# Designs tried in a protein design chat: VHH binders against o13800. Part 30

Target 1, 230 residues: o13800
Amino acid sequence: MNQVTQFSGNSANLMLYWILKSYYSRFDRIMWIDTLGTFNPAALPLPCLEKTMLVRSFDAQGLKDAVDELESNLKSSEDQAYALCIDSFSNPIGLLMAQGNISFAHAFMMTLGRKCRILTRKFRLAVYLSTSLVYIKQLHLSKPALGNSWPFCLDHSYILEDQQHNKCLVHCNQSRKDLLGCSQLFLLLKGSFTHEYLTIDFYNGTPVSVSSKLHVSPSLYHSSTLNSPS
Below, E stands for the ipSAE of ESMFold2; O stands for the ipSAE of OpenDDE; V2 stands for 0.75 times the mean of E and O plus 0.25 times the DockQ between their complexes.

## First folded at step 19 (VHH; framework vhh_sonelokimab_d1)

Design aa4 (at its last look DockQ between E and O 0.81; V2 from the best seeds 0.77)
Fold by ESMFold2, look of step 19:
Structure aa4 (fold): chain B 230 residues (1-230), chain A 123 residues (1-123)
Amino acid sequence: as target 1 above (230 residues)
Amino acid sequence: DVQLVESGGGLVQPGGSLRLSCAASGFTFSSYAVGWFRQAPGKEREFIGAITSRGNTEFYAVSEWGRFTISRDNSKNTLYLQMNSLRPEDTAVYYCAAKYGVRLMYYEDYDYWGQGTLVTVSS
């Protein structure tokens, strides 16, 4: 809550659905920005959908239009809790960059990111957004898109690693709290993420304490620390 | 004199489709956000969707997702609502409305309103 959280990877949108399925009762209003045309309302409970406004746009101005609408709503109802989900943030920025003015696109991106961060500090707002990964050949690893300045706008960043047997490891690579290096394992069942127990509280942006953990299976979990060779 | 005039309503079978139009005059249509609302008998007027002045950003109440599509043509000063897979509970008077600025889902904040067009699904 009151934080900007990024999920990067092919399954990042599934994290956004999981966030809302898990926490929608804690929010009074939800805005979902769909920049890819892929929003799936069947992935969310009816009570969640009833408090959700969908924004459809495929350009960077649509991100600004949605944030302007959100800001106005926040100012008129400061006591209400809001969630903003953006799927994806990186796609419309990438399209803006392709128009040839990289400096303008970077400034646009940073202005929006700083606005989101300011809004989460001023109002009861949680921001969850998805971005793509970019492979860095010299390092033989993937990093979140949008360059070195973008992380300045984020409170937490997670990289999603799709694994065999319908697993996805969500690893924190940046945190303004005590999450750096923490991981959460999800299982992909019927197109949705599920879990056996939580290790990360994605609402508060904190590790789950041992005394608060619940578990269903005695199986040990193993995180992957190896990068895939090309 | 500002005018918003809805058309395209009528009687339609469940599962059918309708396309509503809203013709605007007396103001600079391309400077306004525009939206669709509906009011069923005994209910408060409810938000369906809105579209920005440039037409590039659409806002929807998600409960109607996939069935309704909003669009505008600024060269014709016209707003549209395409309604598919209609159900009896979609029976209502449908209104177009225009406002300047943000805060698009609250009918109380709109500056200009049409008189409405009745949509009746089945009988």
Scores: ipSAE 0.710, ipTM 0.867, lowest interface PAE 0.8, mean pLDDT 86
Fold by OpenDDE, look of step 19:
Structure aa4 (fold): chain B 230 residues (1-230), chain A 123 residues (1-123)
Amino acid sequence: as target 1 above (230 residues)
Amino acid sequence: DVQLVESGGGLVQPGGSLRLSCAASGFTFSSYAVGWFRQAPGKEREFIGAITSRGNTEFYAVSEWGRFTISRDNSKNTLYLQMNSLRPEDTAVYYCAAKYGVRLMYYEDYDYWGQGTLVTVSS
């Protein structure tokens, strides 16, 4: 469980909800950091909510403060399993960037990401992050908004892409592996994910199985390759 | 002397709203995280929410989220709790507290406490 998992792209936040709905029993405590102001408690079962603390962070410093709070809690309850969900990790950085502090924003993200990873190594903690994608016009593809070094802060990174005809593609950036061949997708996300041939163990951050019945265009594989971090 | 003084409590009907205030004095309010707790008769004190010194992060018990909103005005040394859609089970003494540092959910670690204000939700 000690991992940092990122979901980027369309409906990434819904993946966070799905993870908690599916695996909340594995955690003693849950912290949900909402940076978007869109937290929906109705999307989670009551037993999950009972062990969840909601944090609203309005900027990067706020996000840091929230993580510091988590750290403090972890230190006081080392025997407890924690889940941290951040929806979204990239939003505060985007805010910084919008203010013209691009380098600082990047550094901040790396620092905080590193901290999260360290915490997952030290404590019983799983971290789940949603992030935005950036569309690169020249390449006609979307990639995680964060820089090339960002994957070093993660154990798993998945890009969720909603393609034509409600086809969903899942890419693992860190391994440069296309997860389209994975078995059943148990997610019903609004407006996408109509195929059922992709399964990821979101708790462990790994594909469960591989299916040969995927409806995937080769062009999509190409896109995944281009988006893979070096 | 450090003081936290709650106000705004009273009797309200179910579905009603109240806004509690906590006026702080005697310490650098802007350097402290501040939070709200409540304690009903025969029950343990429970965390409602807290806000960091800068006001850029809020912590909530999920059970109260959506109905309760915490805010602060450092220029006035005041903490607020907006309570909407009040229910009979919200009847309690509400306390404001101040803490320097983290672990905002744990009342044991707060540095300063108010005397509390009673909120009664009843038809």
Scores: ipSAE 0.792, ipTM 0.926, lowest interface PAE 0.4, mean pLDDT 79
ESMFold2 (binder alone), look of step 19: mean pLDDT 80; pTM 0.823

Design aa5 (at its last look DockQ between E and O 0.66; V2 from the best seeds 0.76)
Fold by ESMFold2, look of step 19:
Structure aa5 (fold): chain B 230 residues (1-230), chain A 123 residues (1-123)
Amino acid sequence: as target 1 above (230 residues)
Amino acid sequence: DVQLVESGGGLVQPGGSLRLSCAASGFTFSSYAVGWFRQAPGKEREFIGAITSRGSTEFYAVSEWGRFTISRDNSKNTLYLQMNSLRPEDTAVYYCAAKYGTRLMYYEDYDYWGQGTLVTVSS
């Protein structure tokens, strides 16, 4: 809550659905920004959908339009708790960069990211967003897209790695709290993520008690301090 | 002399489709956000969706997303609502509305309204 959280990888949208299925009763309203045209209402319970506004846009201006709408709603209803889910954040920014004005695209992205972070501090707002990964050969690591400045806008960042037998490992590579190096295993069951043990409280941005977690070693991805802006 | 005039309502069988139109005049249509609302007998007016002045950002608030699509054509000063897979529960009077700025889901904030067009979904 009151934080900007990123999930990066091919299955990052499944984390956004899992977040909402797990926590929708804690929010009064939800905004889902669908920049890919892939929003799946069957992935969410009806009570969750009844609280949800869908925003559809395939360009970066649509991200700004949605955030402007959210800000206006937050200002007029400061007693309400909101969730903002963005699937995906990286695609429309990448399209804007491809138009050739990289400096403008970067400034646009950073202005939006800083705005989201400010709103999470000013209002009862949680922001969850998805981005793609890119492989950085010199580091032997996959990193979230959008370059080295983007992480300054985030409180937590997680990298998803698909594994055999319908498993997905979620590693925290950036945290402004106690989560750096923590991990969570998810299983793909009936088209949705599920878990045997919860090791991370994604609502509060904190570790879960040791007796309740299924843990994969944090050192597997060398995610402690390298390339982290915090 | 602002006018919004809905058309395209009528009787349709369950599973059918309708395309509603809203013709605007008397104001600079391309500067306004525009939206669709509906009101069923005995119910409160309900936000369906809205679209920004530039026409590329769409907002939807109904739980049955995927059946309705909002669009606009600024060269024709017209707002559209495409409704597919219609159900008896979609029976209502459908209204178009226009406003400047944000806060698109609240009918109280809209400046201009059409008279409404009745959509009846029944066998």
Scores: ipSAE 0.785, ipTM 0.898, lowest interface PAE 0.6, mean pLDDT 86
Fold by OpenDDE, look of step 19:
Structure aa5 (fold): chain B 230 residues (1-230), chain A 123 residues (1-123)
Amino acid sequence: as target 1 above (230 residues)
Amino acid sequence: DVQLVESGGGLVQPGGSLRLSCAASGFTFSSYAVGWFRQAPGKEREFIGAITSRGSTEFYAVSEWGRFTISRDNSKNTLYLQMNSLRPEDTAVYYCAAKYGTRLMYYEDYDYWGQGTLVTVSS
């Protein structure tokens, strides 16, 4: 059990909700770290919420404190399976960067990412992260808002992009692709068709196979609106 | 002497709002995480929310999220709990507590406790 999985893009947080809605029964405890103030409890079933600790983190230090809290919980309950969802990991980092603390932000990102990874190795913990994309004008492409070294902290990474025909494409940007033989769950999004090679064990957070493309419903593109508290 | 003194409790109608305060003294308030718990008659004490020493992180029981907001003012050594959309099931004695370490949702290891303030939600 135990991978760090990232989803990037405008609909990335919907992936977090989808994961929990689908597989919350596999976890004894869930921690949801909300950095955006957009958590929507209505998007999750009651049995899921009953095992969920909601955390609001307002800055990078806050995010760190939340993860430290998780660590303490893990240490006290090693037999329990945990899921950590961070929506979003990049937001506090972006805040630091906006303040001009770019180097520190990068270092902080790597440190905290590393910590998450270590925790997934030590405990029954799956970590799911949403991150923002940044548009690179020179390349006419979007990429995760985090630095080039960030993938070293991740086991899996998927980018949700708006493509032609008003569809969202899940693009694989995984740092480690050779994970054949692992248990797998198909990634199935609402209004989408699955690609047979895009599969993840959401309990263990490990993909068995990865493909570059999966089409999803265009409704998932506007995640900020869909995830607003009602 | 360490003291945590809750105030702001009382009788309120369903749908109403209350703001609880917890005044701390006798210790370095800004170094402690602080939280709110409640206990209804015949029930176990339950976690409501907590806030870290710096105030940069808040923890909530998801059942209370959206209705309850925790905040603190370290300059005043005060913890607050804003409660909105109150329901009869929210009737309980509300306690503030302070903790130096982590595991904020677990009351067992909190260092200091208030005497509690009664909140009654009834029509």
Scores: ipSAE 0.798, ipTM 0.927, lowest interface PAE 0.4, mean pLDDT 79
ESMFold2 (binder alone), look of step 19: mean pLDDT 80; pTM 0.816

Design aa6 (at its last look DockQ between E and O 0.56; V2 from the best seeds 0.64)
Fold by OpenDDE, look of step 19:
Structure aa6 (fold): chain B 230 residues (1-230), chain A 123 residues (1-123)
Amino acid sequence: as target 1 above (230 residues)
Amino acid sequence: DVQLVESGGGLVQPGGSLRLSCAASGFTFSSYAVGWFRQAPGKEREFIGAITSRGNTEYYAISEWGRFTISRDNSKNTLYLQMNSLRPEDTAVYYCAAKYGTRLMYYEDYDYWGQGTLVTVSS
C-alpha cells in the first residue's frame, strides 16, 4: 500500500525537491504538477529530470486532468514505479474558493484526493503534496488550508512551522496511525537536528511510524522564494 | 478533411526565438488536446509539449521547459509554440498533433498530425 504524503506550510515545496533529489532513483517515472508556476529544474539532478514530466495546471480542473493523465500512464506501465509531486495541491482549491465556490472546492479536493489515494493502492505510486497553511487569527494557529476531512485522503501529513523566530518545526500528523512497523526511510533534512521520528516510505508504501516533532533549519523555511526559476 | 498545418519555421541564429503556429481544420479543435513534437534527422520523434482541450493544463518535456511555451486559441483553431533561446540541437522538423484523450506525451496515440515545419538553428 503506497502512500500519500503531504507537506504543509512555507517551503513545503522544498520538501518535494528534497525527496526527489534524494530518492529519485527509486522511481521509474516522475510527474511534477506545478500549480504555482515556480518549478525550478535546477533544484533537481539531471537523472531525476530525465524521468520527470512537468505539468502546469492552472486550475482545479486542470489538476484533475493531470491526475487523469497520470492514471492513464499508470495503466499503461503497471510495472513501473511512479512518483507524483503536486506543488501545490491547495492552490487550485484556493482559486475556487476565491471565486466563491467554497463547498464545491472542498468537495473537489476530497474527490481528487481520494483518487490519488486509490491510485496509490492500485499502482506502484507514491504521491507527495505540498499545501499552504492558513493562519487563523482568532486561534493564533496555522493549519493546512484544507478542511478537517482532508487528512482522510492522506497517509501522512507534515506541517512546517516557524517557531521562536529561530527554528522551524515539522509537526507530523499521521492520518493512518494503524500503519506502523514496516520498512521506513528516515527523512533527514539538511540543517536539521538529528531526529529519528520523521519516517516516510518513498517507494514501497509500507507502514511507517512518525513522531510529531522534528526540528529543521530556519533556512529551509525561508528559502521558498528561491524556488522560482531565474 | 482533417488538417493540421504548421507554420513559422525557418532559419534562426542560436539564441534566437521563433513562434510556430498550427492551424487546425476539419475537426472540433476545442475538444482535442494538441501537442508539439519534433524530429531531427536520424533521431526519433520526441515530445515537446502538449496542452489540454481547455487549455488549463500544459505538459512539457523537461528539456525544453522554460524555453518553450505552448498555448492555444480555440477561437482560432490554432496551436502555438513559442521557442526562445534556441540552440543548434533544436534543429528539427516540428510537428503539431491532436489527440482525443490522455497520454499526451506518447505520439503513438495521437489522432491527427501535421506535415511539419522545419526549424534550423545555425550561426
Scores: ipSAE 0.786, ipTM 0.916, lowest interface PAE 0.4, mean pLDDT 79
Fold by ESMFold2, look of step 19:
Structure aa6 (fold): chain B 230 residues (1-230), chain A 123 residues (1-123)
Amino acid sequence: as target 1 above (230 residues)
Amino acid sequence: DVQLVESGGGLVQPGGSLRLSCAASGFTFSSYAVGWFRQAPGKEREFIGAITSRGNTEYYAISEWGRFTISRDNSKNTLYLQMNSLRPEDTAVYYCAAKYGTRLMYYEDYDYWGQGTLVTVSS
């Protein structure tokens, strides 16, 4: 829980809501930084909202100022567990980069990311943030925004890939924890939390789903994916 | 002589709305962050929300965020608090305050304070 975790993709904010809906009882205080003006309080239960401070900020300096406010709270309440959610981290940083001084924007971003990591090590703090994906035409793939240096500020990075039929695959892009021997299937529906299944793709493996209790006939155009044996 | 003057308080029925205003004079309002606090009888002063000097960042500490909205108009040197769906628990004296810089949720860091305006939510 003392870690910095990134979710990248169109459904990244829905994952942040899902995490808080599922785990808000683990935290005494929550700070939500909304950089897009899209925070939806109806997505969270009232007990979660009652411990949440909402910050609406539309530039990179406001993002830094909010983290400074969080640091003050942490120093005053070192026995309390905190969650920080940032939706989105990439938008204000991207706007700063677009202003033409990319080296300044990169240094700003890395300083802020290092501060978040330091805070998670010194205090009872979990950081969850969302970023966009960038399509790399020459590689025919999408990867998280913010360039090659940004991942050094992260403990975990997951990529969300929207699928047909309201499904979403969750790919582990980076983790400081070995994911071998861990199989978990979840379904994330865009626009709502169903909390039923989420498909997790191991770095070198195929997607894992919840195995059926009984065999099913292929002739019905439906089959359950079997668990990989360990 | 610095002044912050709250207005718009009064008696309102449960479920009603009020808009509080805070008129500032005697200092450069646009250089200061400003916030709203409240204090119910026998309780400590409670942070409601704040807005940065540029108006580009808003902070809210109240879990029912959709009920209260903070805003500012630097051309009129005025800070606002829109309060909707009021409940008896919202009865308090509401204060506006101003400070330079960051660290906005702690009342001890604020430089200038208004005298307060009473909001009473009762049948």
Scores: ipSAE 0.546, ipTM 0.784, lowest interface PAE 1.3, mean pLDDT 77
ESMFold2 (binder alone), look of step 19: mean pLDDT 80; pTM 0.818

## First folded at step 20 (VHH; framework vhh_sonelokimab_d1)

Design bb1 (at its last fold request DockQ between E and O 0.81; V2 from the best seeds 0.75)
Fold by OpenDDE, fold request of step 23:
Structure bb1 (fold): chain B 230 residues (1-230), chain A 123 residues (1-123)
Amino acid sequence: as target 1 above (230 residues)
Amino acid sequence: DVQLVESGGGLVQPGGSLRLSCAASGFTFSSYAVGWFRQAPGKEREFIGAITSKGNTEFYAVSEWGRFTISRDNSKNTLYLQMNSLRPEDTAVYYCAARYGTRLMYYEDYDYWGQGTLVTVSS
């Protein structure tokens, strides 16, 4: 069994903070689901924190409950813009897999991923997801802990950081790449909030600059259609 | 009869710690999310945190994150609030509440309330 690993202060986590620092003014409410116990309020400005609800989820069911809470809030405040940050989405899934509950883990990922996707279509909701890592002992490589079915779960943009490219400019609008050997993965769900482009410049595994154009498209609200994975 | 009874309040010095308890009776405690609110004189009741029925998810006001911890023991029908690094601005009446549904940050949606316990942080 591969080992699930989460590094403190990794690029994925930093990207979540960068995103919120950059865009928090465009959201009325923010929900941060912390599955790692590593949330750092000092990394965010006070005005951002004032509109942030912090959620601590301890397992997969807990994560589901948190998303259900978000859904309830969205339904009661359809005119408000929400951001959901999950740090990390893959951690509860990885835990299930580590316990040998592989089928359940995949089912959970599919269900929760689909739910998040639907919510981004129905509401003014942006969803940002970080990931944990799975270390593959036989290959001495790591990959994001999302499993093989994640491309079918989420309508997303993503940033992948390979260890050999830790100083590269990374774009979200890329074709699907092999996750093997990737040290970081950042997911941005498509929906009511869309980025024309998102670019993050990394230096030594740390984001140095972020450039993006975030657009809110009212035409996507209440859509019952889901895009197929690219 | 449904009852929520808070205890553990009192006078504490700044920087001190206090643990509040809420004993529930008269309803199926384990089926409800439960939470803590506080109200200072002249201010509105504010959300501190909540915990789901099974205890596998906790919700917090970010302002209290790191200082306050919510937990529950369903076998004892009890909710807890551990408060550390207390400040004078934490002075308030602290209330325990129970909610069957969602929207846990909104006090108006809670089904049952305790009478409250006073916490005073002062030198």
Scores: ipSAE 0.800, ipTM 0.931, lowest interface PAE 0.4, mean pLDDT 82
Fold by ESMFold2, look of step 20:
Formats: structure tokens, sequence, C-alpha cells
Structure bb1 (fold): chain B 230 residues (1-230), chain A 123 residues (1-123)
């Protein structure tokens, strides 16, 4: 919540669906920006869909139009919690860069990213977005797209690594909290992510833990040990 | 002086398709976002979708997204709603509306309204 979170990789959209399936009850409103035409409403429960506005954007200006609409809604409903999901952020920006106007595309991207970050600070807003990976041959490593300045707009960044037997490892490569190096393992079942253990609280942006500060009665809760690879 | 006139409503069988049109006059259509709403008897006016003034961004209530498509032609001052796979629960009066600015999903915020066109889906 109140954070900008990036998921990068081939399965990043599945992570966005998992986020909403897991946390939609914590949000009053949801905006989903679909820049690829691939939104799948069957991936979400009906109660989640009932609070979701779908935005179909054709270009980079459409991302701005959607964020402007969100800002207007936030200003009129300051007591409500919102989620913004963008699938994908990198595609329309990459198309703008490919037109050869790289300086304009970079400025547009950074202005929009800073806007999203400001909105998460001013309002009850969580932003989750997807980007592609690019392979850096000199480093033998894939990293999130959009260059070296883009991460300054993010609170958390995760790289998704597809693995054997329908598994996906979600690894935190950037955090403004205590998540750097943490990982979450998902299994792909019937086109959706599932998990045995949750190691990351993707809503709060923290490792999963049992709070010791609360002096509460013994209630039904999970006390499982965290399975963190960090 | 401002007019929005819906057309294309009527009686259709379940599974059928209709294309609604909304002809605009008396204002600069290309400066306004435009949207479609519907109202069944005894129900509140329900947002269907909207499209920005330049046509580059479309907004939809998700429950109807896969069956309905909004579009506009600024050269003809016309807004369209393509409705496919119609069901009896789609029976309603369909309204077009125009909005200068943002905040497109709430009917209270729209500046101009059409009179509505009735769509009846029955076997």
Amino acid sequence: as target 1 above (230 residues)
Amino acid sequence: DVQLVESGGGLVQPGGSLRLSCAASGFTFSSYAVGWFRQAPGKEREFIGAITSKGNTEFYAVSEWGRFTISRDNSKNTLYLQMNSLRPEDTAVYYCAARYGTRLMYYEDYDYWGQGTLVTVSS
C-alpha cells in the first residue's frame, strides 16, 4: 500500500492477477490499464471485477490519460483505498522510444513515474506495474527494461524467473524497505499463481512475519517459519 | 442548442448484436470525452464505458467489457456502442453523454445527455 511496485518478466501479468486475487478486499476501487489488449476477466473473482475499471490505452498518451482520470477520482474520494495495475508499462514507452524520439520518451516516462509515486504518497493508493526484461550480454544477466533512471520512481522491483515444472521465482532486486534479496516461489496451476508459503507481504511491501508488538489473545493464525532464500 | 441523439435501439433476440449511435451537435464534440450509460427499470443509471476526446483511451466497467466496444468518429460528431452477445439483462434505456474534463465513470459529473434509446432483449 502507498507504494509503487514493479514486476518484470514473461509472467509479470500473472503476478498482477495474483495481487488482485489476494488483496482486492483491501481496496474499494481498482483500475486496470491494459496496454496489450490481453486483459483476462476470467482470471479474477466477480467481487474483484465489480470494483474494477478497465482502461484500454493505445499509446503513451493513454497512460497519462488513465493516470489523470485516477488522480481526479482520488481527489474526490480521499477516504477510499485504490489499486492501480498497469499491464504493461514498458510496451507503450518502448514504442515511443522506437520512433527515434528517445529524449521525449524518457522525459514522458519519468514525469509519469514521478506522478504515480506522488499519488501513492498523497492518497491511499497502491500501484503495481509490469515491465519486460532486457538481456545485457556483457553482464550475462537480464534486468528490467526502461533504463537506469526508471528505478528511482519505484519503491520495490521484482524480477520473475520462470523455472522448470511450472514454477516461477519472484526475486526482489530493489526495495525501499527490507525486501532486497527476498524471494517468493509460485506454482502455475490452471493459468494462475499459487503458493505453499507466503514469504513476502506484497500489500505492505515487507517480509512475512508474526508481529511481536501486538499483545493479543491467542487467535487462529499461521505461525509457519518463513522460507526465505535471502 | 446542445443535442445528443441516440439511435439504433430496438428489439433483438438473445445472442444478437446491436450498434448504437449518438449524433452530437451544438458543441465542440472533439473537445469532450463521451460515454455510454444504461438504466433498467428500478435501477440506478449504470456506467458502461467512455472514450477520451481524441479517442486514444477507452474506459469500461469490466463486467461488460468483453461484449461491448465504445468508439467515436470526430469527423462525423458521432459516438458508437457495439453490443454483442446480448442477454435479457441488457434490456435498458441506453444514454450517451458528454463530459469536459476527467472523472468519467459517474453520471452526476456529465455535462450533456441524450434522451435515450430503448434496447429490449427477449425471445
Scores: ipSAE 0.736, ipTM 0.880, lowest interface PAE 0.8, mean pLDDT 86
ESMFold2 (binder alone), look of step 20: mean pLDDT 80; pTM 0.822
OpenDDE, look of step 20: ipSAE 0.766; ipTM 0.919
ESMFold2, fold request of step 23: ipSAE 0.594, 0.657, 0.642; ipTM 0.829, 0.854, 0.844
ESMFold2 (binder alone), fold request of step 23: mean pLDDT 80, 80, 80; pTM 0.819, 0.820, 0.821
OpenDDE, fold request of step 23: ipSAE 0.788, 0.793; ipTM 0.928, 0.926

Design bb2 (at its last read DockQ between E and O 0.75; V2 from the best seeds 0.77)
Fold by ESMFold2, look of step 22:
Structure bb2 (fold): chain B 230 residues (1-230), chain A 123 residues (1-123)
Amino acid sequence: as target 1 above (230 residues)
Amino acid sequence: DVQLVESGGGLVQPGGSLRLSCAASGFTFSSYAVGWFRQAPGKEREFIGAITSRGNTEFYAVSEWGRFTISRDNSKNTLYLQMNSLRPEDTAVYYCAARYGTKLMYYEDYDYWGQGTLVTVSS
């Protein structure tokens, strides 16, 4: 999967761990950029860790340093599949904005985001990143951070809403191929169902419920009732 | 005149800690990224971690579960490796190296090398 996918919310890093736990066998190399100091290696299987490079970044320039290093590695090994996980993308950009030159910080962010998207088109690279939610009083709802221009750098964006009992509701905010809400994400996780919403129980390791609308293959449904003998 | 000199190696028991130092001279240390590698008997030289010239970005092979921390002090031209919770499989010769630019994860790309310091983890 050669795309840029964003997860927003307090549980976004758990989704990044879930993706790697589920799909590390599809990648030859993994780079994890940790900008919060919260990386938890116990969340990943040892075979996944053995192909993972941890990058600890202390500011926005550190995001660029990590992506530049990744680009150099991609150019040297074009036959290898890579995953890039960034937890969190929004924090170091927010710190850069707080330095008072918003126009520079915005340009830096957009340049970096476009580079990530170009790399996913040029190489065998999947990018997964996390961002914070920001409450928008005017709209009475929370939206992903980084403003209105940032989504142009993304192929998919999902919003995570924490629920009780270590569950998390996943909303599709944006998808380049919109398959009924979270269907693209569910195909990545389960492989067989189309859903508008998804609930994930991070503690038990698999999705535990689905949205209000479920699509199941009709061939199984029709075959079971029409051939009974009478 | 380029020199990288590792120190701080030795014998330590399992579960112990050790701090390696690498003193640099003969080049502009603050312009180079620096890294640590190790080589166990019969094995290829293995990447441990690297830190950018300004010290703002650290790279680690995560298989060590975060037990190792790299740092640098540009005012002293010195690179450090803090190793905690040491295990017998950490026994190796540890090398520091300097690299101009990117491509920090592979030993073939590094410009300057130290002679190494032996770390032995045994009871």
Scores: ipSAE 0.742, ipTM 0.880, lowest interface PAE 0.7, mean pLDDT 80
Fold by OpenDDE, last read:
Structure bb2 (fold): chain B 230 residues (1-230), chain A 123 residues (1-123)
Amino acid sequence: as target 1 above (230 residues)
Amino acid sequence: DVQLVESGGGLVQPGGSLRLSCAASGFTFSSYAVGWFRQAPGKEREFIGAITSRGNTEFYAVSEWGRFTISRDNSKNTLYLQMNSLRPEDTAVYYCAARYGTKLMYYEDYDYWGQGTLVTVSS
């Protein structure tokens, strides 16, 4: 709650669904802004959907209008817990950039991002964003598509890498919270987010528990016994 | 005088489709968000969906998502509701409404209302 969290990558939208499936009971209202035309209500339980306003935004201005609507709702219901999901945030911005107004697109993005952040500070609101990744050839790195200033609007940023068998590696590339030294999670798309030492509560955006189940691989046990000083 | 006039209602079989229209006059239609509501007998008026003044954003209740589509033609001062896969539960009087501003989910925030058109879904 009260955080802006970004997920980037091909499976980023699945994180949004997973979050709602997992935490919808903790929200009074949900707004889902679909910019891609790919929203699937069948992926969410009925009690979640009953709390959800579905929004289709066709451009950046439309996205802004949707967020303005959210703001109006927040002002009228200040005690209610809200979740905002935007799938994706980068799509309408990218479209705007493709039209040739890059500076305007950046300014627009930052304005809207800042607005989202401010709203999370003023109201009981959690914001979850999906974005595309951009591959930087010079660095051989993938990063979220929205530029170097964009992270200032975020509390958490995760990069998703698809793995085999409906698994996804989730890498935390930015966080304003202490993640207890862990920066990677394993996503079970139909299950949960897990790490061998860390569990993240995506409602609060914080670690919940340190898994004490040290599955110490037998190989690691052998190395520690050898270094016990006699 | 401000007028919103719904049309296109009638009797339709389950699984059928219907397209409602709302003709607006007496105000600057293109400056208003417009939406659809419905009210079944003995029930409260419920939000179906709304569309912003420019038509670049649509809002839907979850129950109508995928079945109902809202659109507008500002050149004709007309709001549309395409209803597909109709069910008996969709039987209601359907109202169009206009709102100058945000807060599109609640009927009390709308400025103007039509008289409604009856849609009956029955075998």
Scores: ipSAE 0.827, ipTM 0.930, lowest interface PAE 0.4, mean pLDDT 87
ESMFold2, look of step 20: ipSAE 0.739; ipTM 0.879
ESMFold2 (binder alone), look of step 20: mean pLDDT 80; pTM 0.831
OpenDDE, look of step 20: ipSAE 0.742; ipTM 0.909
ESMFold2 (binder alone), look of step 22: mean pLDDT 80; pTM 0.828
OpenDDE, look of step 22: ipSAE 0.742; ipTM 0.900
ESMFold2, fold request of step 23: ipSAE 0.718, 0.713, 0.722; ipTM 0.874, 0.871, 0.871
ESMFold2 (binder alone), fold request of step 23: mean pLDDT 81, 81, 81; pTM 0.829, 0.831, 0.831
OpenDDE, fold request of step 23: ipSAE 0.758, 0.779, 0.780; ipTM 0.917, 0.920, 0.924
ESMFold2, last read: ipSAE 0.740, 0.709, 0.682; ipTM 0.880, 0.875, 0.854
ESMFold2 (binder alone), last read: mean pLDDT 81, 81, 80; pTM 0.830, 0.830, 0.826
OpenDDE, last read: ipSAE 0.777, 0.799; ipTM 0.917, 0.922

